# VHH binders against Epimerase family protein SDR39U1 homolog, chloroplastic (GC1), part 12

Target 1, 310 residues: Epimerase family protein SDR39U1 homolog, chloroplastic (GC1), of Arabidopsis thaliana (Mouse-ear cress) (q9sju9)
Amino acid sequence: CSSQKESQMTVSVTGATGFIGRRLVQRLRADNHAIRVLTRSKSKAEQIFPAKDFPGIVIAEESEWKNCVQGSTAVVNLAGLPISTRWSPEIKKEIKGSRIRVTSKVVDLINNSPAEARPTVLVSATAVGYYGTSETGVFDENSPSGKDYLAEVCREWEGTALKANKDVRVALIRIGVVLGKDGGALAMMIPFFQMFAGGPLGSGQQWFSWIHVDDLVNLIYEALTNPSYKGVINGTAPNPVRLGEMCQQLGSVLSRPSWLPVPDFALKALLGEGATVVLEGQKVLPVRAKELGFEFKYKYVKDALRAIMQ
Short names: E, the ipSAE of ESMFold2; O, the ipSAE of OpenDDE; V2, 0.75 times the mean of E and O plus 0.25 times the DockQ between their complexes.

## First folded at step 4 (VHH; framework vhh_6fv0_2)

Design g6 (at its last look DockQ between E and O 0.01; V2 from the best seeds 0.00; counts 0 for: pae E 19.4 > 2, placed apart)
Fold by ESMFold2, look of step 4:
Structure g6 (fold): chain B 310 residues (1-310), chain A 120 residues (1-120)
Amino acid sequence: as target 1 above (310 residues)
Amino acid sequence: QVQLQESGGGLVQPGGSLRLSCAASGFTFSSYAMYWVRQAPEKGLEWVSTINSGGGSTYYKDSVKGRFTVSRDNAKNTLYLQMNSLKPEDAAQYYCARDWYLGYESFDYRGQGTQVTVSS
């Protein structure tokens, strides 16, 4: 019927082939929205979104991004270099540079679009690293930025997205640790627990501000469709835990112990300065999302883990 | 300290062939997927080909499939692109790139490029 087409969005998505992006594409398709995948590798995107399974999805390489962004209702920007790796000076530059380059390109394409073809919404990823790390602090969207390298990256990342034309509604989602079976931290951790070799990284006392991937995708969807979703929104579930508790709950769900911690010196040897990504954390509360009336499906990590492992 | 150096470009007539190479240093070459990309005037970077870290899987943009062949020699830290049946639309600056950002759609580690010119 025609009413479904009148509510249809056309959404351009960077990072669509990643863990979050694949789930977002599925969610948008479930409501019959048009999707334009903005990629630097059309071949890899076509492997992830085969035409047989995803009829009507447009996959665009960088030279084609302009024609996809023009005429889109909205843009979702999820692209960025993975940060859980060994940091050299070159890799640190690329962690920041990849986020700034892609975000700047997206913003330039939006701003250079004719007004009648310009997207009206930009939902851009950022991260809870904005706040720095602390075992004792509690952060919400009004909290100041931290002083470490990842906080600097997030500040520049967000500042770049905010250069979007003033008539474009920008929502910045500071994403916590995303939980799902087919990617992220759990995909790496589950095999070790299954072999009776699971345990927390380092002390296990670092805060683990997590979000189930379905809740994050629904938060992005609300930001696309609801004009009250603007500015900074923490993408974290309302009940953060210490990493040790998260690991114990994962072990419980898998019927496996969580008893073999990975020492911090081993992680520092492997990752160098980048070990802070896994050895430190921050307690981040979704105050803005709750004020907006967002309904989390998974408020507690044990429920999220059970659903993932069902 | 990642360094990539492209070579092998030049002027060729339509239907001709060129073989590009990319010398890699400053990282464990055999652990990374590698890309060929190109840029024509007034266009952004265009993906051309990908090869996985072991060399067993290759992927091509549709317009070059059957004409271009990507390969690598992990013992020599070198990536190659054999370009046959060249067309005027293949003229561009060609870059090799490292797949550091798998899943993030990035070509941030690339060389200075080598020019391919096809006279029409």
Scores: ipSAE 0.000, ipTM 0.105, lowest interface PAE 19.4, mean pLDDT 83
Fold by OpenDDE, look of step 4:
Structure g6 (fold): chain B 310 residues (1-310), chain A 120 residues (1-120)
Amino acid sequence: as target 1 above (310 residues)
Amino acid sequence: QVQLQESGGGLVQPGGSLRLSCAASGFTFSSYAMYWVRQAPEKGLEWVSTINSGGGSTYYKDSVKGRFTVSRDNAKNTLYLQMNSLKPEDAAQYYCARDWYLGYESFDYRGQGTQVTVSS
């Protein structure tokens, strides 16, 4: 098996300081790629990616993004306000605005780059919220968009990314609930479990389309290097579960009781309209990833959770 | 090798009952959620029921809620589907599955299926 030495890439990354972004940067570094961090706070990014641990890393503030994007092999766009916060009208505005603004800026920088210095690939994050919520529906990459707020956000978000130059391969990763150590959904869920004896959140009947962070990073990485990865690709594990099952499995792994449910009103009190993110879900299948031959390390939530809690 | 074998299908009158079984081998049965799916003539595969690995959580298609009961015996590596108050629209080939994609013919792991016929 001739290890085709993957040619060194220069990758510009927005949202690099986030849960997913950090792991992507680590992967890129491990494989000796050149990394350009596109950040709003250089100081914060420098703390997360110190030069001593990330030799050669470039950290750029917004005024410097042009110089980073130009000459990059690829751009990964992961920037966005976390959705798992208390929603207010202001927060909702920021959720939509931050994603569209950053994506628009990245696309503009790509489009305005000279052809010889233009990135050839844009991997842009989006969310399974695109499909709306359903207790019974099953969604794939061909499913229509929902009608709720998150669906609207995702439509605009994706639409903005698709404005990239026609010569640029665009992969849109519709990301599910990301599971990993010391971040993501579990960082939010675990405290609740500790407080409420690990019972289901809400009815427990809502679908939980999850993905392990390592699988997501690998999917993004594959999208950077494999020309077949274009268009919409669901970033979800092949076996979504209902939230009740997720909670049960999490309880089992934590050796905690999982019998006390968290009522809807408690979640709404805590998260406001953001409670819908927890109380409502959708069953999303990674059909495109499967067609592309992507291999998930964690196909089942129990295995993912065990790995995370080891 | 992962193997699944369904049994218990047959001919029943409307309102009748059947109990399907699925024998599993070649993997740690107790570590996986299991699924029942069915395919009626000229229809695609549809999801019927899910049971989690421990058997403590069960989920059903709306049209079978209250009539079907999924259960499992992890000691025997067996999945069950008790079907009561059967209707003509329940007639289908029933499959147990470990991994499946709705609308796709290729299950990662499923059995050969067992036929359920409902006829007066």
Scores: ipSAE 0.000, ipTM 0.240, lowest interface PAE 13.8, mean pLDDT 87
ESMFold2 (binder alone), look of step 4: mean pLDDT 82; pTM 0.835

## First folded at step 6 (VHH)

Design l01 (framework vhh_7d4b_2)
Fold by ESMFold2-Fast, scan of step 6:
Structure l01 (fold): chain B 310 residues (1-310), chain A 122 residues (1-122)
Amino acid sequence: as target 1 above (310 residues)
Amino acid sequence: QVQLVESGGGVVQPGRSLRLSCAASGFTFSSYAMGWYRQAPGKQRELVASITWSGGSTNYADSVKGRFTISRDNSKNTMYLQMNSLKPEDTAVYYCAAEPFLGDYSWEYDYWGQGTQVTVSS
């Protein structure tokens, strides 16, 4: 029996309309927390969280964010432009710009709140791209940052969140490849496997440091409620796999072949410089989560894939 | 800048057909996967059908397989959903969506239309 009951929180969330954000909102509502959605498009957010179906939810456009951040107990920052698209110079700039601008706005609103109305915790997303890419290296929260563009983005993104007032506990979740049926990598891959055209993207030797969406949401929830969650925490499952193995397991779960590779040149033609997100990866271990006693529901990718496809 | 506009919804009797259209602007339509989602009151938004950038692969929810057909015309920046043998259970607001390969936790650029109501009354 738990002797520690969590008090009701009021949680302000950026990125609530995204794949991870919608699951987080569901989890927070299930536990009777109040939610304030910070969005750039109030009308779009209202379509996802209509008042009829989400009574009590607050939806704030950017001009109203101050009134929502002030007086909330916590802020979760999940906003950012998708990275697995064709990278033009404009898109590349907006990949960084969207992350830094939203995070900076949130931090400024936190810091400018009166002490008595200031949020006590900021859980901010970052990514495993922090470590760069390697087929032979292994990374954990003590590992140095990589030298590629996404590593630079993650360093600036994390640095921006860390400008929060010293009285605010900051947890930085370096998120891996999130697995779920209605978004992310699987939503794109499942159709190809179902038509018997599934297989590894590129060599299949690149590391795939995955996490089930429910485990990520639970990790964010622990970071909100447990004061021991401070600083950098890798949001990855304990058993990363090579992409080729993931594709074999997905094919097995769907009862489809996984032998048809997508060559590097085809991915580069489709995604340009952004193909690096798919063609390269990193083996990232959740050392901090394990030390903190976090319990993963899905430790192995096959179990995660089976659960998702039901 | 990015805009998705649905049309073709309405009220129909069970067993009838409707064709939904989604007109896209503000992005390179031919480079994005497209999907139709629906949301009934009190229920989560669910994927109905999806189609790859070329139209070479499609995916359907089990509840609509054999009845609905998704298609796209890249020359017109338009996606369609042909809905046959409609049932009362198909009553929902139908949303058009454009999705990049990895769209997780993207807040600024959730590419959703305004929705179009489909009501199947009996």
Scores: ipSAE 0.007, ipTM 0.250, lowest interface PAE 9.9, mean pLDDT 82

Design l02 (framework vhh_7d4b_2)
Fold by ESMFold2-Fast, scan of step 6:
Structure l02 (fold): chain B 310 residues (1-310), chain A 121 residues (1-121)
Amino acid sequence: as target 1 above (310 residues)
Amino acid sequence: QVQLVESGGGVVQPGRSLRLSCAASGSIFSDYAMGWYRQAPGKQRELVASISFSGGDTNYADSVKGRFTISRDNSKNTMYLQMNSLKPEDTAVYYCATGLWDSRYLEFDYWGQGTQVTVSS
């Protein structure tokens, strides 16, 4: 068949309008791959990916997803509601529901594609919350799951992705705290540091298993293109830090103080049960990525922060 | 539209088992929590058991704990209630319900027509 067709991937992406997804779309375009955005809001996706700036991009509403998944080379599943918000029973349901619903739909569309038009790889997001929280423990891809709510969400999320047809290579990326200028934790923290009001959330002793957004995008790209990437892979940088150290390094890079902590009671008042997402963490090592020869551009948090801010 | 259809009710002797089924329409089933309520003559509806949309969380009334088991199959849009060691006091019309979950399934948006369960000595 056509060698030109074989060399170019057609990648269907859920969650493309999010912080990570936008960077992935840019990386895929830079390498001349075709992109199909699977979205719940076509109008919002068209604002982020206007045709004049993204010629050839396909943007599909949910009713159109079947026709986009079928015939694509690969699917990247990044969709999910933010977890750093005030938790109610309803929001807990939607945190799990948004992840399971989208993943289940993607898997069903993959499995129901004719074999000759079926995607050959599914790269699906999950999270380091799989491991639960610990101030003293160290986790890698062989570690057991935690017992808390987010660990349960991650178990079901991963289990849903693994229902993909056996002919489909599945890579599950357990994503840490993603660092970049245009979203995530840093977009929330930088304004406070610039106003001389920066500092650690809670004790600052909780683990912060971070990753630079470009390293995460490159890891997803390797999972798409390299058949050795299958199963669970931790999407975390090799040198996690305590949150207090991260705040100190951010203050240093910005030439701002980092001494004004946000106490536990204030975070619990604002975020309820969701406060555990910022008050507790886990030390997660990228053992499998390193075994596979993945080269991290940003191994240390200060270098990542400096690159993001300069 | 959402349609909930219950089946599996009937008349049984004490100590016997029944399995109730609730068939629901489409993708709405996998997006919502499900529950079984019952209503005995002259009494208000009470929650018997509930299950999250993923099946990971279940809740049971004290009167049925250890005897009843709720489960769901999202691929078939069906929820089940396995009722073991039935007692005369379990006699009621059993209703399937679905809707937005609150930590005790306090409110449901959609209800079935009900199925009669009679436990007679």
Scores: ipSAE 0.000, ipTM 0.088, lowest interface PAE 21.9, mean pLDDT 80

Design l03 (framework vhh_etentamig_d1)
Fold by ESMFold2-Fast, scan of step 6:
Parts: C-alpha cells; structure tokens; sequence
Structure l03 (fold): chain B 310 residues (1-310), chain A 121 residues (1-121)
C-alpha cells in the first residue's frame, strides 16, 4: 500500500505540557520517535515528563531551544495561553502576545538553522476563531477571516508561522473545541453535571465545532508524516453540533439532567469580555482533512463522549 | 446489515400535507444522524433535511425550511418527515439515509427503495 510511509523522526514540541501536547507526546513515543520538549518552565515539564517514566525525552529551557530545533526533523508549535478565562487588558495582550512571541521565536530558530540541520516541516496550531462567530454561516478552509479580536489573533498567529523558510513545509491546524477527559471544555463542564447543575451556556444555539483529542493528535501526526498536508487544515470533526445538543448528549452519557441553562449575565460576571468565547461559536467543516483522506475515529459527539467517559 | 424502509408517500393536492416514515434496522439508530434526500424526475438527488442522534438539532434545505419538520423516535428506530404546504416542485422519490450527505466517499447512502410523493391535481 503506497498511501503512507513512516520513518523515525526527532520532533521538537512547544506547548507539550498542555492537554493536547501531553497526548501528542504519548502518540509520538508509541511510534518510537525522539521528542524534544521546548518549554519556558523546565520544572513544570520535568514534573509532567519525569525521566523515570519518560527515558530519552529531552527537556529544553528557552535558552536551549536553538540546540534542540537544530537537528530535529520537525517542529510542532502548540504553545498559547488559554482563552476561556476572565479577560482584562493584560490578559488580552498576553493571549495574542504569547502566541506571536513563541511562534516567532520557533520560526527564527528554524530559519537560522544550517540547511543540513534545519527541520523540514512545521505544524503550527491556530484556531477556528479565525472565522469569527455566526449562528447561520458555515465555514471551511477557503472562508474569509472574521472581524473580531480572536480572528485578528489567528491572522497574526498564522502569518507569523508562514514566515518560515520556503523549503519548510508549513501546516496550520485551525483547532476546534477539543474533547478529552483531562482538559478543555469537558474538564470545565463535568463538575457541574455531576452536581446536577449542568445545562447549556447562554442560548445553547451557538455552534460547537468539536474534535476528539485523539483525532486531533492523529491529524497533527498526519501533518508531520504526509507531505500532502500543507497550508490550512481545519481540526474539527465532520459533524458540528449546537451547544445545547452537546449538553444533552453529555447529560445522557453521565445519566444527569441537562436542563439548567447558565444565563448570559452570569457568564459575563465570571468571564467579562471572555464570555464571548462560550456565548458565541462557528460551524466549521474539515473539508481539507476529508479531501486528504483523513479518517476520523469519532464522527459524532455522542460516540466521542461515550468513549471519553468510559 | 443496514436496512431502511420508507413509507407514507402518495398523491396530494398543492397545499396539502403528508407524513413520511422510515423504519431502520441493523445499526444503533440513536448513535447516528439521519437524513431525508429526494430525487425529482430527471434531476439529481437533493438533500432535504437532517437530524442528529438525540433529536435536539435539526437542519433543512432552504427550499423546504418552514414547511417540513424532521423528527425521530429512537425507541421505535423510526425517522419522520412532516411535509406541509406541499408544492408541485416537491414531487420526488423521498429516501431515508443514514448519516449526512457531506460525510464519506459518496454523498448519499440509500438502503431503501424510497417512497414516491406526487403533488398535483
């Protein structure tokens, strides 16, 4: 079968200590690839990847990143501050600033590497926030960018990654709402459902363009190994749902009610300007991934939730 | 083996109503989205409506929005399409389909024979 060939890689990863990054490190180790963790907190990374349990993994403090990017086959850039938090002017600045600074540094290190030691591929995260929000529109990789703050962040983030040298294949993964047990939206929602206080945030009519964490990790892995994966690829499952449907399915899987809505004023009181992240959404389809023959393990949210909660 | 059996079609006058049913077997019905797709004489298939597994989210083609209502009864493994304010252009064979048409290699997976709806005097 000629569709895919895998060979051992040395992969440098930013954001490896995050929810998605930890799963990616697990997948790369399972396939016997060498991993270099690029971190701004060596102590935190060593707690998550102790040498006893992760023999051979390299953990590099920021001053050491140059020596790790040089000689690696590929770089995966997942670093960024979480956006679903209370927004102050300082936090808004850091949401954009952290993404641009880390991506710029990674690109500079790639571009300044000698040709023989230069990584051949950069897989860089971005987000479905690129498209803005809409209850009626449908977006794919050819859709224009939105006009809100998160769309601006995504445009600059993607533009920074695209400054990589022309001989480096760049894949930009516009990531949807990642579902998994150990982080993201589900880690926030499960405690409320367990207390019989679960329900839709806001109207429940906003779109929820989700993806199972294993499908996202597999998509990143395909982007690393398959040269046809270049440019923009939406990291979303093929069947987006309204948030109200998501909450109904989660309640069903947990055997809990999902009838208690969280009103807009309560979310605004808790999250300030950041409330728009949970009150509004976008319907995003993975057209490029499908055209490339990517096979989603979890096409429907109910199947994803059942697998996660098992 | 996936099996879908459509019923409820017939001859109706413009402005009339019909309710279509689809009996499903061979898969876990509540775990899959379901669609109604129609094919008018001499034309290609047109997706009409879709519903996710729980029944909470429904979608419609612009041509039928406000006139047709999709629903399901997961306890009976049955999909429904309530068609109101029928027009001559709604004349078609209506098929029940497992999943949405934009998924997979083929846009539609028709396992049933369909049910004919004719709107005319």
Amino acid sequence: as target 1 above (310 residues)
Amino acid sequence: EVQLLESGGGLVQPGGSLRLSCAASGFTFSSYAMSWVRQAPGKGPEWVSGIYGSGGSTYYADSVKGRFTISRDNSKNTLYLQMNSLRAEDTAVYYCAKDFPWLGDSYYDYRGQGTLVTVSS
Scores: ipSAE 0.000, ipTM 0.128, lowest interface PAE 18.2, mean pLDDT 80

Design l04 (framework vhh_etentamig_d1)
Fold by ESMFold2-Fast, scan of step 6:
Structure l04 (fold): chain B 310 residues (1-310), chain A 121 residues (1-121)
Amino acid sequence: as target 1 above (310 residues)
Amino acid sequence: EVQLLESGGGLVQPGGSLRLSCAASGFTFSDYWMSWVRQAPGKGPEWVSGISGSGGSTYYADSVKGRFTISRDNSKNTLYLQMNSLRAEDTAVYYCAKGMYPLWGEDFDYRGQGTLVTVSS
């Protein structure tokens, strides 16, 4: 028996219209927090968060962000393009640029707020791509950064968030592969599996450091409300799997085959340089979250997939 | 490299049975899902059945459920398809495929040369 009513927060969120952001908004509303959606498309945000279903939610276009960041308790920064799109030189530039530009703007608005109206917490997304790729290595929050393009993006992304004023507690969530029905990897894979065409891409031996979307949202929520959550925290479930095993478990849950031989050259033709996101991975453990006492609802991928599909 | 050799096809009357075999080489057979895919004259490929590397999981197209049984012998690197209660519409060239063949794919690197099954009176 140990419960204390938490004070209402006002949380400003970038990337709220995305898969993770929409679930975070639902979680924050369930706990009666006030929400300010920071968006580049007010029209799109209003379609996703109509006033009839989301009474009291504030939706701010970019010119209005200053007035929303100022006076909010916390900021959650989830904005950025998905990294699994086809990579052209222009898309690569926008993957990095969108993350750096939005994070920099948020940090500038936080830093230029009067002290009494400044947010006290910034929870900013980054990614497990920070570590690079390996079939044999194991990574935690103390591991060095990789040498590939995504590792470079993550280093600059994290560095930008860390420019927040010293009075602001910064939590950096290195997010793994997020599993949920309404977005991410599963939204693309489920239709193919239902047509008996789904399976692992590449060798199937690459690591798949996954996390259920509800566990990720709960981890972000803990980072918002618990002052012990500071610095880098891996947003991955405790039991990563090989991609082949994940595809086998998904096929089993859907009662569908799960082993599609897709040649590397076909993936490179479809995804360009971004093929490494599909063909390579990294085994990432949530050491900091476990040390902080975070309780994962879905520790094993089979349980997560069953919950999502049923 | 990857080699798949199908056998066991032939002419059979409606209601009859045939057992197809596929001898595989050039890869670690037990590590891969295997599939049977068929192609009727003038039509595209149709996935028929799949089996996991261990043999613990099997899947079938609705058109063959209850009539066909897929199995494998990993000690012999051989995949089987037992076909019972054959119908005229089962007439096709049957191919063994490494992994799970895509419904719309044309990747012959993972398919054998095929074995013809003709169901006719």
Scores: ipSAE 0.000, ipTM 0.105, lowest interface PAE 17.9, mean pLDDT 78

Design l05 (framework vhh_7zox_3)
Fold by ESMFold2-Fast, scan of step 6:
Structure l05 (fold): chain B 310 residues (1-310), chain A 120 residues (1-120)
Amino acid sequence: as target 1 above (310 residues)
Amino acid sequence: DVQLVESGGGLVQPGGSLRLSCVASGFTFSSYAMGWVRQAPGKGLEWVSDIWSGGSTGYADSVKGRFAISRDNAKNTLYLQMNRLKPEDTAVYYCARDLPYSFGLEYDYAGQGTQVTVSS
C-alpha cells in the first residue's frame, strides 16, 4: 500500500549528489527502482553513494553516460550551480552555461539512443525565476516569463530540454525555494539563528515560494511514474509566504529571536549579484500539481520547518 | 594551498599557433573538471573550453575546430592547443578549476592568466 510501485524503472539521474538528488535517490531505492548516477566525478559520487549502503547503484563518469542513458527507462536532470553562491563574472556566466551544457548533453544522448533503448520520459529541473520578480503579481504555469537574467536562463534551460525527441514525455519542474536541513536556504540560515543573529533578509516583503524537499522529491517521482504529468509544473507549496514571515516562523521553531535584520548591503557583500535571489521574489502557485491531484505533505511553512527541525 | 600557474602565451601572427599550459598544485588534479576562460581588452570573461575528469570536452563555437583542450593527470597539467589564431583571440587566458560537487564548469579557483596577443 502507500507509495510502493509494482513496476521497476531504471532511472538515470544528473545532479544526484546535490541536496535534492540525494533525497530522490533514497525515494527511488525505497520503491526498488534501479538507479544510474550520471556524474562528472565517480570518486566524489562514490563518497555519497558507497556500494555497501547503496548496493546495485551504477555510478557513471561522463565518458560512460551514453551507455547508461541508453537502456534506461527515464532520465531526471537536476544538474546546476546553486544560484545563491557568491556571484562574480565567472560564476554568473557559469550559472547559465552549466545548466544549458548538461541539459543539452542529456538531450543529445536521449535523442541519439536507438528507439528500442531510448528513455521514454525526461523530468528536467528549471526554476520559479522563470516568472521574474514581483511583490504584487501572482504566477502559475500559464503566466509569461519575466525579462530579468534568471528568467532568460530558465527560458533557455526549458527550451533545451524541449528539444528531446517527440516520443519522449517531458516534464519541466519549475522549482521554488527548497527547504531541508542539509542544504539550500535553511542550511545557510539556521547557524545564524542559533547564534542569535537571525532576522529578515532585506525588507522581508519579498515573496518566498517554498517547497519541502520531500514534497519536491514526491512531485518528481509522480512526474516519472504518472503519464498525466507533462509540460510545465510548478514545484512550489500551495501557501507561499513573505520572507519576513518565513524568518519569524523559523525563529519561533528554533526558540530564537528574529528581530535582527540582515540589511541589503550585507547580503550583497556576501552574495554579490546572487543577493537578488533573496532580496526579490515571486508568488508562485502550484496550479498544475493541484489539478493533477498531487497531495502536499507540508502545505504551510511552519509545519515544514517543525518537521525539518525535529 | 591551491595554485594554478599558466604559461605559453605571447605574441603571434594571424594564422599561427600557441600551446598554453597550466600546472596545478594543492589538490587532487585528476578528480576535478578543468577549463580555460579568456578576457579580451575591454570585454567580459568568455568561456573557451572545458574537460571533465572522465575526459569529455566542450568548446565555445568561436574556437571549435581550432582549439584543443587536453590534460596530463600524471603531470597535474592542463593544456590548450590554439591553432589558426585570429586577432579576435587576443586576450588574457585563465586556467580554471571546477567547483566541488557541481555540474558543468563552475569556477572555484583561477590562475593569474597568460597574455595572448595575435597581431601582425
Scores: ipSAE 0.000, ipTM 0.169, lowest interface PAE 12.5, mean pLDDT 79

Design l06 (framework vhh_7n9e_1)
Fold by ESMFold2-Fast, scan of step 6:
Structure l06 (fold): chain B 310 residues (1-310), chain A 122 residues (1-122)
Amino acid sequence: as target 1 above (310 residues)
Amino acid sequence: DVQLVESGGGLVQAGGSLRLSCAASGFTFSSYAMYWGRQAPGKGREWVSGISWSGGSTAYASSVKGRFTISRDNAKNTLYLQMNNLKPEDTALYYCAAGLDFYPWGDTFDYWGQGTQVTVSS
């Protein structure tokens, strides 16, 4: 599997068709890197990355992943099921299973590549759910793991990525709540605010450790290109907010009210056990990224929201 | 050989009802989230509804909420859309889609059907 033109890097990406992955592919193409999309569906990837608009991109179904991982410079692992859905035993298994299965497959393909053709870096997603939830605690990359289900998933997800061969630099990005117009939390919230029905979910006191999608993509890019980025790095903006403040800022940016609350019981009825993902949060600081000199474009949530809505 | 075959479209008067079906084959249906989208002539695709692997979660576009109901039968590998109180504005080609990652608001799908035409006269 080979890219159609020379580039500084050849990057294999899982989860490229998702919200974050689409933006990452655009960023990598802008800098003339070769991209190999590792997908479970070639038809979906071809619709999102048509050859007309993405000349030179390679799209590989799972049977082809071995030939694409081998010979790539780097692998970015972003594959995973969204966690803000209704949690049944089946969905909980798929949340964990999709993350572990894809990560394990990628690691096995990296490890089984001949040394001369093996990727030298693996940037693998994980999540701020690693820390558990708290209204009073503050977490950074040295903080211990939480005790809830998502913390368990993150521990196993990270442990799977760390099985990569010792010659591979592994960067683990614990991703916060990603803000962008085309996906994630904002895509779900904006329609309600536009209808004058916006407001805080639950108490609004839970922490919202957000990051603008472009800052996250740039952080992943930095982890790919800068060998100082190794180990755990929190993918969160430097100024987390309470969810109620985020909703006030969103209402302000859209010139809409933000006072209509969504009660806990309504969210629990809609999302089951998954409601805790929305009702509870954690204050997570990007200590490592700041120490490494990473420059956040959007340090405050209002600036991020203004940029997204313009 | 993945196939999504939509059926049940046709001409109906405003205020009427139609039930669309999508027969899926060539993939593990119960592992995929399923979606209904529509496209009117000269317009882009509009997301209509989504349903998770188990049927435990559903989502609807505001324009159809309360009038349309999405459901699935995993034993029969079939997706359904019950459409009630149809309006002329509902006239479109309706297609089903499958996605391994559940994203109810977007058009990031693994597989698409070719669609079934629904025409609502005034």
Scores: ipSAE 0.000, ipTM 0.159, lowest interface PAE 14.6, mean pLDDT 80

